# VHH binders against p46559: the designs that were tried, part 4

Target 1, 369 residues: p46559
Amino acid sequence: MTAIEKFFTEKSPDSEQVLLKVIELGIDFLGGEWKNVDKSQVNVSRVHGGQSNHMFHVTSSTSATPYLLRIHRQPPSQVFTDTVNLAIFSERGLGPKLYGFFEGGRMEEFLPSKTFDVNDVLVPENSRKIGAIFPLYHSINVPVSKSRRCVHLMREWLNGYESLGGGDYEILPTTVNYSDHPKSVSIKDLNHEIDNFEKWSTEIFEHTLVFSHNDLASTNILELNSTKELVLIDWEFGTYNWRGFDLAMHLSETAIDYRVPFPPGIKMNGDLIDNPPNIQIFCEAYVEADKKLKNRSPSDPTAEVKALIQECQFFWPLTNLFWALSAMKHSLLKFENGVDLDVQARDRLAVYFHLKPRSQKIYEELSKK

## First folded at step 20 (VHH)

Design bb5
Fold by OpenDDE, look of step 20:
Structure bb5 (fold): chain B 369 residues (1-369), chain A 123 residues (1-123)
Amino acid sequence: as target 1 above (369 residues)
Amino acid sequence: QLQLVESGGGLVQPGGSLRLSCAASGFTFSEYYMAWVRQPHGKGLEYIATIDSSGDWTYYSDSVYGRFTISRDNAKNTLYLQMNSLKPEDTAMYYCAKGTWTEGKTKWRFDYKGQGTQVTVSS
């Protein structure tokens, strides 16, 4: 735990120390408007919703600009990536403004908004909006490595799992009802799965590389109170990836509820996994928005939408493998995030193996073209 | 006032069965996840079963999986735990717990539990 994290987590938000500290930060990064703010005029409230950060809403009874204080809990590498992404988005008006960053935290614009939950993302109109917003982000040129970081992360996590003493992993689904999976998988088996998908993806979808969010769960979507526009947040996994992976990541997450207040802290809806109700609307919106963005002439989008749906379907199991491997490694580290990571890993692996044959079929079909 | 009142505990022989009930009041029962937790003497609380608001989804710890069944009747504001094939290791105080959405995502979240009912499994 960093010094600043300790400071903000051990002290009450209404403590004099915290109030003075947030004034200091205001002065340092926002300037003169905070110089005359007295501690009695300041209110600090904790904002809930982020697993990887401590967040505080800092306001005053003065005209001083309120701000969101974010204290990081993430590894430095993720913080760096997230900060760079936020800075770029800030300048482009695609997210909250970044007011400042410091060791262990940052100050950013507070956006009065509603954070989506698992029900919100299932609303057809919201799905349409989300689909329409993706091309805006996918069109951004970010000066980061164009490497496929998802593959690298999967291998890294798997290696980490092995290094921590992990062996054959037994697949016992708990929250999903699939049986068409192996009883267990070895590290070698999992590496083979990664290799196959890397190969397939590279051969068929290399031309679709875009800057991607790679973690667009419901909790990473804000609906602005004023305009009802959507803003995507939490870009800690923001890297270049196959378009379909990023889209499939969101779609697959719509089937998962992390709001379970008791073990295992996660619930997967099998009905949504097999038959996502909004995939058509989502992809239609994406195609339409992308055409507009690229100043393409209006044309029948039917074929493009169909192709995009297929692309999403192809990557769907890979998103589950991705998080399964993460969960496997972090489970060994006894990482606590409100989710039973073993349950999550097993269930996601079950989903992966259930959906994998479809992906393979898609690859085979597209390889013949 | 929020209340959870457990009942149905008692002394039972190994291999026996018990059915616990929890009467809920003071909140909209049908809108919340519920759970059963137990505390063996001298040990910490253990989550053993979870049920969503609708009752369509359930989860069980490995220790009770296949033996215990959690259910609910939202019309009666009642949570149930059917315990079959009881073992001496199941001896504990059993509590009904109400889920909450207000706490951070990093911890298991209940804001209220009942007074508990004692279950003793002994020959």
Scores: ipSAE 0.574, ipTM 0.871, lowest interface PAE 0.8, mean pLDDT 91
Fold by ESMFold2, look of step 21:
Structure bb5 (fold): chain B 369 residues (1-369), chain A 123 residues (1-123)
Amino acid sequence: as target 1 above (369 residues)
Amino acid sequence: QLQLVESGGGLVQPGGSLRLSCAASGFTFSEYYMAWVRQPHGKGLEYIATIDSSGDWTYYSDSVYGRFTISRDNAKNTLYLQMNSLKPEDTAMYYCAKGTWTEGKTKWRFDYKGQGTQVTVSS
C-alpha cells in the first residue's frame, strides 16, 4: 500500500488531516477558489468505487469547484497507462473532466448519474446504445504500446501469484455446476493456456486490433441524469487488444451478479454463461455504428453480425481466464473488495474449461482457408 | 421486532449428524438472503452457508462443502442447516444471519444474527 493510499484508508474522511489535505489538493490543482475554504466548510464522503480505486466526493459550502478524488489501488505499471488513457479521453470530451493527477491519484469531475446494473444492460434499448458506443472508442489512435495485450497482464498476474508463494490451484466450483474441468491446475498448465490462446488469437484475429476498455461490466457504465447519454468510466485496463475480447468481456459479464451478500459477494448465472439474450442486438448495433463511423456503404450486414458473434464466442472463455488469474493473485494479497476472490477464481476457471472447446472449434474453422 | 432464534444444537459424536433450525420473525422472511455463520471458541466468525430468497441458490464455504446443506421453508419462516459427517473442527456456536439491502442500495450485508446454538463434536 502506497503512502497516499494509507493516508486515505487509515484516516476518517471527516478527520482534520483529511479535510486539510483535500483543501491543499483543491488549491494545488483547482486554484485560488480553494484558498479561502475552511475545513468546517468541507464535506468528504466516500463513494463506493470499483476494485481499483478508493473514491471520495469532495464538496464545500462555498463556490469552490467540487471534485471526485480517486486514490489508486493499482500497481505502478498500471498507474502510468491509466494516467495516459485518462488524459487522452478527458481532452477529447469522452469522459469526465480531469482536474489534476498526482502520484497515486487524480481529481476529476463528478457526473450526476445512474450506474448501470446487469438488468439495465439487458434492456434491449440499452443493449443497442451500448453496442453503438464501442466503435467510437475502438477508432481512437492511442499513443501506447500495441504489443501489450490482455495476455500480457494475465502473465503478470500469474507471475505475481507464483512470486507470492502460489502453487497448484484446486478448482472447486461454488456458484456454477460444471464438472468438465481439471480438479487442479499448475502454474505451468495456466501458462500453457495463455500461450495457446495468444497463438490462436494472433493467427486469426490480429487484424482486429483496437484500443479496448477490457473491463466494461455494467458498473463501469453511467447514464447521465440530465441527458440519458451513456459514459464509460474506469479505463485502467485499457490496452490495444483484439476487439472480440473487449466485446466478449461486456457480454460475459451479464452472467455475473455482484449484488449478492458477502460472503461470497459474487454469483454466476449458469443459464447466461454462454448465451446472453442481448448478443444479437448488441452485435447488430456495433456493426451498424462501425459502418456509420467509418463512412462505409452497407454491405452484407447479416454476415458481418454473424461473424462478429462468432468472434465474441471465440474470446468468451479468455475473459473468464483473465479475471480468474487476477482473482488468484489478489486473493493471496488479501485484497478486500466485497468479493470472495477464491470463489471468483474457481468459478471462472470452471467456466473457462467448459467454454474452451467452442473456441477451439472456431479456431479450427477459421484456420481453414 | 426482528428476531432470529436458533435451535437444534447439542453434543454429538464424530461422524454424526445434527439439524439446526432458525425461526425468523419481524420481517418478510421470503424477501431476504439468509446465512449460517459459526464461531469456534477463541476464533472469529466464519460464514459457512448462504441461501437466496427463494432457496434456489446456495453457497458453502470449503470447510463444510459436501457435508452441510442449507435450506429454507418460506411458509414457516424457518431456515435450516443439515450437518452430516461432523468433525471435532465443527465445534462452534452456530448463528443464522439475515441479509439486508441498505446503505444507498449498494450491496447486501449480513448485519444481524441471533443468539446462537452450541454444537459440540466430541467423543
Scores: ipSAE 0.015, ipTM 0.511, lowest interface PAE 6.7, mean pLDDT 85

## First folded at step 21 (VHH)

Design cc4
Fold by OpenDDE, look of step 21:
Structure cc4 (fold): chain B 369 residues (1-369), chain A 123 residues (1-123)
Amino acid sequence: as target 1 above (369 residues)
Amino acid sequence: QLQLVESGGGLVQPGGSLRLSCAASGFTFSEYYMAWVRQPHGKGLEYIATIDSSGDWTYYSDSVKGRFTISRDNAKNTLYLQMNSLKPEDTAMYYCAKGTWVEGKTKWRFDHKGQGTQVTVSS
């Protein structure tokens, strides 16, 4: 735990020390009216919803600019990437403004908003909005490695799993009822799966590399109260990937409910996995927005939408493999995030193997063209 | 006022069976996840069974899987736990727990539990 984390977690938000500290931060990074703010005029309230950070809403009864104080709990490497991404987005007006960053934390614009849940993202109009907003982010040129980070992470997690003493993994689905999966998978088997998807993706989708969110769950979508515009947050996994992977990541997450207040803390909806209701609307919106953004020449929108749907379908199982491998590793570390990681891993592997044949078929079809 | 009242506990021999009930009132029972949790004497709380609002989905801890069955009757505002093949290690205070709406990936928690019913498995 960093000194600043200790400071803000051990002291009450209404303590004099905290009040003075947030004034200091206000002065240091925002200046202006914060120079005239008295501790009696300041209110600090904890914001709940993020597991990765401590968040406080800092306000005053004056004209001083309120801000969100984020104290990091994440490793420095993740903090760095997340901060850089936020800075870029801030300058482009694509998210909350970054007011400042310091060791162990940062100050951000507080955006009065509603955080989406699994029901919100299933609303067709919301799905359309989300699909339409993706091209804006995918068009950003970020000065980071253009490598396929998802493949690297999968291999890293698998190696980590093995290093931690992990062996053959038994697939016993809990929240889904698939049976078309192996009883168990070895590390060798999983490496083979990664290799195959890397090969397939590289051969047919290499031209689709974009800066990607890679974790757009419902809780990472804000709807602004004032404008009803959507803002994407939590870019800790923001790296370049195949476009379809990023889109499929979001779509696949719409089938997962994390609102289970008891173990296992996760419930997957097989119906939504097999028949995502909004994939057409989502992809239509994406294609339309992308064309507008890029001022593209007239094309066949229907064909493009169909192609994009196919692309999403191709990557759908890979997103599940991705998180399964993460869950496998972190379960051995006894990581607590409100979800039974073994259950998550097993269920996602079941989904992976269930959908994999479709991806293979898509590859075979597209490779012949 | 929200109330959860557990019943059905008692002394039973190893291999025996018990059926616990939880009568719920003061909230819309049919809209919430429910769970059974237990606390052995001198130990912490253990989540053992979860059921969704409809009753169609259930989850069990490894410790009770195959032996216990959680169910609910929303029309009666009642939660049940059928316990079969009881073992001495099942001895604990058993509580009915009401789930909260959890936003995001948060720790498992309940906002209310009953007074509990004691289950003792002993020869």
Scores: ipSAE 0.712, ipTM 0.899, lowest interface PAE 0.5, mean pLDDT 93
Fold by OpenDDE, fold request of step 25:
Structure cc4 (fold): chain B 369 residues (1-369), chain A 123 residues (1-123)
Amino acid sequence: as target 1 above (369 residues)
Amino acid sequence: QLQLVESGGGLVQPGGSLRLSCAASGFTFSEYYMAWVRQPHGKGLEYIATIDSSGDWTYYSDSVKGRFTISRDNAKNTLYLQMNSLKPEDTAMYYCAKGTWVEGKTKWRFDHKGQGTQVTVSS
C-alpha cells in the first residue's frame, strides 16, 4: 500500500487532514479558485466503483472546479498505461479530462453519470449503443506498440504462475455446468493453447488490429446524465489488439455477474454464454457506425454483420483464457477483489474448452478462403 | 428493523442430521443473496453456503459440499440449511447472513447476521 493510499483509506473523508489535502491537490493541479477555498467549504465523498482504485468526489461551495480523485491500487505498469490512455482520450474529448497525476493517484473530471451494471449491458438498446461507440475508439491512433499485447500478457501471467510455484491446474467448474473440458491442464498445455490461438489469429485476423479497451465490463461504462451518451473508462488494459478480441471481451463479460456478495463472488451464466441475446444487434450497430465513421457504404451489410459475429465468436473463448490465466497467477498472490480467483479461473477454463472447438472450426473455414 | 433469527440447532451425534432455519424480516428478502456462515469456538468466521435471490443458484465451500444444502422460501421469508452426515468439525455457531453489495467490492460482505444457533456434533 502506498503512502497516499494509506492516507485516504485510513482517514475519514471529512477529516481535516483529508480536506486540507484535497485543497492542496486542487491548488497544485487546478489552481484558480482553489486558492481561495476554505476547508469548511469542501466536501469529499467516496465513490464506489471499480476494483482497482479508490475514488473520491471532491466538491466545494465555491466556483472551484470539482474533481474526481483516484487513488491507485494497480501495479505501476497498469497505472502508467491507464494514465497515458486517459491523457490521450482527455485531449480528444473521448473521456473525462485529466486534471493531473501524481505518485499513487490522479485527478479527473467528474462526470455525472450512471455506471452500468450487468443488467444494463443486457438491455438491447444499450448493447446497440455500446456496439455503435466502439468504432470511434477503435479508430484512434495511439503512439504505443502495435504488438498484440493480449498474447504477451497471457504468456506473462502463465510464466508468473509457474514462477510462483504453480503446477498442473485442476478444472472444476463451480458456476457453469460444462463437462467437455480436461480434468486438468499443465503449463505446457496452456502454452500450447496460447500458441494455437496466436497462430490462428495472426493468420486470419491480423488485418483487424485496433486500439482496444480489452476490459469493457459493465462497470467500465458510464452513461452521462445530461446526454445519455456512453463513455468508456478504465483503460488500464488499453492496447492494440484484434478487433474481435475487444468486442468479444465485452460480450463475454455480459454473461458474468460479479454482484455476488458472498463466496465465490462470481456467477457465470451458461445460457448467456451459449446464446448471447444481443450479439446481433451489437454487431449491426458496430458495422453501421463504422460505415458512417469511415464514410463507406458496405456492399453487403448483412454479410459484414455475419462476419463480425463470427469474429466475435472466434475470440470469445480466448477472452476467457486471458482472464483465467490472470486469475491463476493472482490467486497465488492472494489478491483480494471480492472474487474467488480459483473459482473464476476454473470456470473460465471450462468456458474456454467448451467454446474452443467452434473457434477452431472458424479458423479452418476462414483459412481456406 | 431488519431481523434474522436462526433456529434448529442442537446436539447431534456424528452422522446425524439437522435442519436450520432463518426467519428474515425488515427487508425485501427476495431481493438479496443470503448465506450461511459458521464460527467454531475460538476460530474465525467461515462462509459455508451461498444462495442467490431466486434460489436457483447455490455455492458451497469444500468443507460442506455434498453434505449441506442451502435453500430458501421467498414467500415465507425463510432461509434453510439442511445438514447431513454431520461431523465433529461441524460444531460451531451458525449464522444466517444478508448480502450487501457495493460496487467495486474488494471483499465479501454482509450487512446483517442473526444471533446464531449452536450446532454441536459429539458422540
Scores: ipSAE 0.707, ipTM 0.886, lowest interface PAE 0.5, mean pLDDT 93
Fold by ESMFold2, look of step 23:
Order: structure tokens, then sequence, then C-alpha cells
Structure cc4 (fold): chain B 369 residues (1-369), chain A 123 residues (1-123)
């Protein structure tokens, strides 16, 4: 653990040492009125930072610029990627301003906003807005590897699961009511599933490669108080990837509610698992926004929307396999996030196998054309 | 005055059945998730069944799935646990619990727990 992480985790946010440190950071990176701020004028409060960051909102009773302080818990390679992503999006006006970067942390603009919940993403107008903003981010050329995709992280999790002593995984019992899945899967079976989807995706969808968020659950969407515009946050899984995975991840997460106060801490919405209700308006908004951004000649919009819907449906089961593998590994690590990770892994594997035949059919249809 | 009052416990033979009740008062019962938890003598709490506010969604621990049924009657402000095929391992103090989800929660918590009702399974 870095010295800066130790400092901010071992001390209370209202301690004199923390108050003086955040004034020092304000002077060093922001200057201006911070030079005149007394510790009695400063407030530091914790903000939800997930499992990757410790986050603090730093304000004062003066005109000194407030800021969000982010202290990283991420491994060094993800700190590099996350910093590059933030800087690029910040320069483009697509996220909070970056005020400063230092070893183990950064300072960024605090955006007065509402964080979306599971109900907000089901409102049709919000689905339209989300569909419309994806092309803005997908259009950006990020100078990172284009060969590292979602499947590489999936393999890392599966290898980690095996290294921790994991073996054959029993899919039952589940909370979802499907029977069209195997009773158990081996690590070899799961590697075959990853390899097969990578092959299919590369053969059919390589032209759809864009820089992707890969984790657009509702809590990663902010609605700005002042403009009602949406901002995407928490790019820790950001990679080049097939755009259909990025879109399907968002759509798949609308079927899942993590707001469960008792075990298992997760609730799958059976009505939404196969077909999210707003996929049509979502994809229409994506196609229209992408057309305008690229200044494309007129095309057949109905055919483009239909194709994009098929693209999302193709990747839908892969998004569930993605999180199943994460949950399998982190269950062995005894990771605590308020979710029974084996329940999540079993349910998502059941959903994966239930939806996979649709993806195979789409692959077969598109391979013939 | 928020209260949860469990009842219906007792002595039963292995393979037998019991129905537990939890009378709730002092809050709008129909707006909250409820759970049954148990505590075997000298051990920690075990969450065994969860039910959402409407009663349409339920979850059971592996130890009781297929044998126990959680239900609620929102008109009577009452939570139930039907316990079938009882085993000696089910011997415990049984509690009902009221819960509200809290953002950022990483461990299981509940707002309130009753005094409990004892279930003893022996020949």
Amino acid sequence: as target 1 above (369 residues)
Amino acid sequence: QLQLVESGGGLVQPGGSLRLSCAASGFTFSEYYMAWVRQPHGKGLEYIATIDSSGDWTYYSDSVKGRFTISRDNAKNTLYLQMNSLKPEDTAMYYCAKGTWVEGKTKWRFDHKGQGTQVTVSS
C-alpha cells in the first residue's frame, strides 16, 4: 500500500493532518484561493468509491475550487490506463476536469449530479439518452492496445480461479428458473466457451472495434444537476472491444438489481433477461447519434437498427459469462461486496447457457452473408 | 414503537413440521424486505430465508431450500415460515428481521430483530 493510501485510510477525514494535507494539495495543483484557506474552513467527506478507490469530496467556505480526491487501490497497470482515459475524456469535455495527478491518486472536478439507479435506466427517455451518448465515447481514438479485449480479462479471472484451487463448478442451485444448461462446467469447458466467442466475434464483428466502457451499470451514469446531461464514470474496465459487448453490457445490467438488503444481495429480473424493453429506442438513438458524429451519407436506418439489435443480442450472453468468471474468482478470495458471489456466478452461468443458442444462430446467419 | 414478535416454536420430532409467525408493528410492514434468521446455541446468526416487500420474490439458503417456505400477509402485518422435514440441525432460536438496503453496504445488516422463538428437533 502506497504512503498516500496509508495516510488517507488510517486518518479520519476531519483530522487536522488530513485537513492540512488537502489544503496543501489544493495549493500545489489549483493555487488561487487555496493559499488563503484555513483548516477551520475546510470540509472533507467520504464519497462512495467502489472497490477500486477511496474518494473524498473536498470543499471550503471560501471561493477556493472544490475538488474530488481519488486515492487508488488499483494495480499499477490499471492506474496508467485509468489516468490516460481520464485525461483524454477530460480534454474532450466528456467527463470531470483533471486538476492533478500524483503517485497513488488524482484530483478531479466534482460534478453536482444525481447517480442513476436501476429504475432510472428503465425509463424510455433515459434509455434514449444513454443510447445517444455511447457514440460520443466510441468515436474517441485512445492510444492503448487494440488487441486486449474483454476476453483477456475473462481468461485472467479463470486462470486466477484455477490458481486459487478452483475446479469444476456446479451451476445449481440458481435463483433463475432455467433448465437448458449443464449441471456443472469444467475449467476446460469455460476456456472453450471463451475461445469460441472470441472466434465468432473476431470473424463477424471486428469492424465494430471501439474504445468501450465495458461496465455501464446504472451507478456509473451521472445526470448533471444543471444541464440534465449524462456523464459516464468509472472507466476501470475500459478497453478496445466490440461495440456490441459494450451496449449489451448496459442492456444486460438493466435486468439486475443489487439493492437487496439480505442474502443473496442480488435479484435477477426474469422479465428482462431475454429482451430489455427499451432496446429499440436505445439502438435507434445510437444509430442516429453515430450517423451525425461520423457525417455519414444517408443509409437504411431501419436495417441499421435491426442489425445493431442483433449485434447486442449476440453479445448478451457473453456479458453474463464475463461477470460469472469474476464472481467465481472473487468468491475464492472471500471478497465482500454485499453480494453472494456464488449465487451470482451460478445465475449468470445459467443465463449464459440459456441465451447462447441465440448468439450461435446469429453467428451462423451472418457468416453465410 | 417498532416491534417484531415471533411465535410458533416448540418441540418436534425429526421429519415433523412447524409454522412460525412474526407479528410486526410500528412501521409500514408492506414497504420492507423481511428475513428469517436463526441462531443455534453458541453459534452466530444464519440467514435462512429472504422475502421482498410484495412477497413475490423469495430466496432460501442451501440448508433449508425445498423444506422451508417464507411468506407474508401484508394486510395482517405478519411474516411466516413454514418448516417441513425438520432435522436436528434445525434446532435454533428463530428470529424475523426487518431490512432496508443501504448504499455501499458490504456486509449483511438489518434494522431490527425480534426476541425470537425456540425450535427444538429431537426424538
Scores: ipSAE 0.644, ipTM 0.894, lowest interface PAE 0.9, mean pLDDT 88

Design cc4
Fold by ESMFold2, fold request of step 25:
Order: structure tokens, then C-alpha cells, then sequence
Structure cc4 (fold): chain B 369 residues (1-369), chain A 123 residues (1-123)
């Protein structure tokens, strides 16, 4: 734990020490009216920062610029990627302004907004809006590795699972009712699955490589109060990746409800797993927005939409394997997030094997060309 | 006043069956997830079955899956647990629990729990 994390963790947000510290930060990074602010004029309130950050909304009764304070709990490598992405997107008007960064934290624009929930992403017009904004982010050239993809994080989780003493994993689905999966998988089996998908994806979808969010659940989507425009946040999993994975991750999250107060803390909507809602509208919006951004001539819009839907279908099982491996590792770490991680891993593995034959068929069809 | 009243417990032979009921009042029953939780004497709480607000989605712990059935009747504000093929290890105090999901929660919590009904499985 850094000194600044300890400071903000051990002290109440309304303590004199915290109030004086946030004034100091305001003066150092924003200047202006912060130089005239008294501690009696300052409000600091906690906001939900998940497991990766401590977050505070800092305001005053003056004209001093309010800000969101993030105090990092994550390792420096994830902080680096997230901060670089924030800065790049912010300069293009695609996220909150970055006001400053320092060892252990940063200051950014507070965006008065509504955070989407699972119901919001099921609304057809919202699906259209989300489909239309993905190309904005996908068109940005981010100066990071293009060879580190979602599969590398998957391997890191699997290696972590093994190093924590993990072994063969029984697939005993709990909230889904599939039987077309193996009874168990070894670490070797799972490495083989990752290697095969990487091979397939590289052979037929390498031309679709874009900088990807890789974790666009509803809670990472803000709707601005003032404009109703959408802003994507929390790019900690951001990598170059095949665009179909990024799109499929968002679509697969529409089938999953985490608002379950008792075990297992997760509900998969079986009706939506095999037939995601709004995929047509979503992909239509993506294709149209991507064409406009790239000044591309439409060759056959219907065919392009059908092909993009096929890309999403190809990657859909990989998104489940991705989170299954995370859940397997974090279950051994006894990570507590209100989800039974063994249930998540078992169900997601069952979904992976259920949907994988479709991906294999798509690979075989496209590799014949 | 919010109230959860469990009933239907008793002494049962191994292999037998019991049906537990939980009468709910003082809140809009049909809007909430409900669970059955049990506590063997001197041990911690075990969440054994969960049901969503409509009754269409259910979950069971491995210890009871295939033997127990959770259900609800929203018109009668009543939660049920049908227990079949009872074993001595099912001996416990059984509680119904009401839960509300809250953002950022990391541990299992219930808003309210009844006083419980004892189930004893013995020869």
C-alpha cells in the first residue's frame, strides 16, 4: 500500500487532513480558485471504485473546478495502461478530462451521469447508440503493443491458477442447463483451447485488429446527464484485439445479471445466451458509424452487417472462457465480490463448450477462402 | 411490521420428506429474491436455495440439489421448501431470508430472516 493510499484509506473523507490535502491537490494541478478555497467550503464524498481504485468526488461551494480523485490499488502496469488510454481518449473528446496524475493516483473530470445497468443495455435504442460509439474508440491508434491480446491475459490467469495449486476442473453447470461439455478439463486442455482460438482468430480475423476495451459491461457505460451521449470508462483490460471479441463481450454481458443478493450472485439468462437481443441493430449501427468515420464506400451494407454478426458469434464463446479463467484463479485467492466464482467458472465453461462448435464451423467456412 | 414466519419443521426418519413454508408480510413480497438458509447446531449459516422475484429462476447448493425444491406463491406471499430424501446431515434450523441487492456488496447478506423452524432427521 502506497503512502497516499494509506492516507485516504485510514482517514475519514470529512477529516481536516483530507480536506486540506484535496485543496493542496486542487492548487497544484488546477490552480485558479482552489488557491482561495477554505476547508469549510470543501466536500469530499466516496464513490464506488470497485476493487481497483478508491474514488472521491471533490467539490466546493466556490467556483473552483470539481474533480474526481482516484487513488490506485492496482499494480503500476494496469495503472499505466488505464491512464494512457484516458489521456488519449480525453484529448479526442471521448472521456473525462485528465487534470493530473501523481504517484499512486490521478485527478479527472467528474462527469454528471447515469451509469447503465443490465436493463439499460437491453433497450434497442441504447444498443444502437453503443454500437455506434465502438468505431470511435476502435479507430484510435494507441501506441501500445499490438501483439498482447485477450488470450495473453487468459494465459496469465491460467498460470496463476496453476501456481496457486489449481488442477483439473470439474464442469458442473449450476445456472445453465447444458450437457455438451466434458466432465472436467485439465490445465493442458485449457491451454489447448486458448491456443486453438488464438490460431483461428489470427488466421481469419487479423485484419480486424483494433484497440479494444475487452470489458464493456453495462457498468462501464456512462450516459451524460447533459447530452445523453455515452462515455466508455475503465479501460484496465484494454489491448489491441480482434474487434469481434470486444463486440461479443458487450453482447454476452446482456445475458448476465449480477444483481443477485444471495448465492450464486450471478444469473445467466438462458434465452439470451444463444440468441442475444438487439445484435442486428447493434451491428447495423457499428457498420454505419465505421463507414462514416473511415470515409469508406459501402460495398454491400447487408452483407457487411451479416459478416459482423458472424464475427460476434465466432468470439462469443471465447468471452465466456475469458471470464471462466479469471473466476478459477480468483476463487483460489478467496476473492469476494458478491459472486460465487466457482459457479461462474463452471457455468461459463459449460457455455464455452456449448457455443464452441459454432465458432469452429465459422473458422472452417472462412478459412476455405 | 416486516415479518417472516417459518413453519413445517419436525422430526423425520431418514429418506422421508417435509415441506417448509414461510409466510411473509409487511413488504411487497413479489419484488424480492428469497432464500432458504440453514444452521446446524453449533455451526454457521449455509445458503441452500435461492429464488428470484418471479419464481422462474432457482439455484441450489450442491448439498441439496436434486433433493430439495424452492418455490413461491406471490399471490399468497408464501415461500416454500419441499425437502425429499432427507438425510441426518440435513438436521438444522431452517430460515427463510429476504434480500435486496446493493451496488458494491461483497459478502452475502439478508435484509431480514425469520426465527426459523427446526428439522431433525433421525432414526
Amino acid sequence: as target 1 above (369 residues)
Amino acid sequence: QLQLVESGGGLVQPGGSLRLSCAASGFTFSEYYMAWVRQPHGKGLEYIATIDSSGDWTYYSDSVKGRFTISRDNAKNTLYLQMNSLKPEDTAMYYCAKGTWVEGKTKWRFDHKGQGTQVTVSS
Scores: ipSAE 0.614, ipTM 0.882, lowest interface PAE 1.2, mean pLDDT 88
Fold by OpenDDE, fold request of step 25:
Structure cc4 (fold): chain B 369 residues (1-369), chain A 123 residues (1-123)
Amino acid sequence: as target 1 above (369 residues)
Amino acid sequence: QLQLVESGGGLVQPGGSLRLSCAASGFTFSEYYMAWVRQPHGKGLEYIATIDSSGDWTYYSDSVKGRFTISRDNAKNTLYLQMNSLKPEDTAMYYCAKGTWVEGKTKWRFDHKGQGTQVTVSS
């Protein structure tokens, strides 16, 4: 834990120390209006919604600009990526404004909004809205590596797992009832899985590389109170990837509930995994919005939607492998986030192996064309 | 006022069975995750079983998996724990707990638990 994290987590938000600190930050990054703010005029309230950050809403009874204070919990590399992305979005009006960043934290525009939960993202209209917003982000040109970050991260996590002493991993699903998985997987086996998907994806979907969120869970979606528009947040994994991976990432997350207040802190819904209710409306919305955005000539929207659904289905298991590997590594580090990481890893691996044959079939079909 | 009242505990021999009940009141029982937690004498709380609001989904700790069954009757606002094949190491005070969710959680959390019912497994 960093010093600043400790400072903001151990002290009460109404403590004099915290009040003075947020005034200091206001002065340093927002300027003159904060110079006249007294601690008695300041209110600091904790905001909940993210697993990787501590957030505080800082307001005053003066004309000083309120702001969201974010104290990071994630590794520096992720902080860097997230901050850069936020800065770009800030300038383009695609997210909250970035007021400033410092070691261990940043100041952002506070957006009065509702953070989506797992129920919200299952509402068909919301799924439509989410599908419709993706093309905008996927059209952004960000000056970062155009490499497929998901593959790189999977290999890094697997290497990390091994370096930490991890070996063969037993697959015992808890929250899902799949049985068509191996009893255990070796590091070699997992590398082989990564290699296969990389090969398949590169061969079939390389032309679909776009700037991607890569972690669009429900809690990373804000609905603005005023306009009901959606804003995507938490871009710590924001890099280029296959379009289908990014879309499948969101869809796959709609089947997972993290609102379990007791062990294991996660519940996967096999029915939603096997039959996602909103994949059609989501993909329809995407295709329509993309066409409008690009002023594309009339085409066969039905065929395009079908193709996009297939693309999402192809990448669906890979999203689970992605997070399984993360969970495996972080479990060994005893990372605490309210989720049993071993349970998550095992369940996601079970999902991966369950859905993998479909992906392989899709590859085989598309490779013949 | 929110109340959780556990019952059904007692003395039982190894290999025996008990059924615990938890009567809930003062909140919409059917909307919350519930759990059984236990505390052996001189030890910390252990989460042993979780059930979702509908009762269709359950989770068990390794220590009780295959032996204990958590269930609920939302119409009766009651949580149950069927304990079979009891062992001396199962000796503890047993509590039912009401789940509470805070986004960004870093640990398990409940906002209420009952007074508990004592389970003693001894020959």
Scores: ipSAE 0.704, ipTM 0.888, lowest interface PAE 0.5, mean pLDDT 93
Fold by OpenDDE, look of step 23:
Structure cc4 (fold): chain B 369 residues (1-369), chain A 123 residues (1-123)
Amino acid sequence: as target 1 above (369 residues)
Amino acid sequence: QLQLVESGGGLVQPGGSLRLSCAASGFTFSEYYMAWVRQPHGKGLEYIATIDSSGDWTYYSDSVKGRFTISRDNAKNTLYLQMNSLKPEDTAMYYCAKGTWVEGKTKWRFDHKGQGTQVTVSS
């Protein structure tokens, strides 16, 4: 725990120390508007919703700009990536403004908004909206490595798992009822899976590389109260990736409910996995928005939509493998995030193996073209 | 006022069975996850079974899996725990717990539990 994390977690938000600290931060990063703010005029309230951060809404009874104070709990590498991405988007008006960052935290624009939940993202109109905003983000040229970090992360996590003493992993699904999976997978097996998907993806979808969010769960979507526009947040995994991976990541997350207040803290919906209700409208919206953005002539989008759906379907299992490997590693580290990581890993692996044949089929079909 | 009232506990021999009930009132029972939790004497609280609002989805801890069954009757606002093949290790105060909305990936939590019913498994 960093010093600043300790400071903000051990002290009451209404403590004098916290009040003075947030004033100090206001002064440092927002400047003169906070210089005359007295502690008696300041309110600090904890904002809940992120697993990886401590968040505080800092306001005053003055004209001083309120801000969101984020104290990081994430590894430095993730913090770096997230902050850089946020900074870029901030400048482009695609997210909250970044007011400043410091060791262990950052100050952001507070956006009065609703954070989406699993129900929100299943609303067809919301799915359409989400599909429509993706091209905007995917069109951004971000001056970061164009490497496919998702593959690297998967290998890194798997290596980490092994280094932590992990061995053969038994697949016992809990929240899903798939049975078309192996009883267990070895590290070698998993590496082979990664290799295959990397190969397939590279051969078929390399031309689709875009800057990607790679973690667009419902909780990473804000609906602004004022405009009802959607803002994507939490870009800690923001890297270039295959378009379909990013889209599938979101779609796959729509089938997962993390609102389970008891163990295992996660529930996957097999029906939604097998038959995602909004994939059509989502992809239609994406294609339409993308065409507009690129000033493409209006044309029948049917074929393109179909192709995009297929692309999403191809990457769907890979998104699960991605998080399964993460969960496997972090489970050994006894990470507590409200989700049983073993359950998550097993279930995601079950989903992976269930959907993998479809992906393979898609690869085979597209390879012939 | 929100109330959870557990019943059905008692003394039972190893290998025996008990059925616990939890009568819920003061909230829309059918809209919430429910759980059974237990606390052995001198030990911490243990989550042992979870059920979603519909009753179609359940989860069990490894300690009770295969032996215990959680169920609910939303029409009766009642939660049940069928306990079979009881072991001395199952001796604990058993509580019915009401789930709360959890935003994001937060810690497991309930916003209310009953007074509990004592289960004692002893020869």
Scores: ipSAE 0.679, ipTM 0.892, lowest interface PAE 0.5, mean pLDDT 93

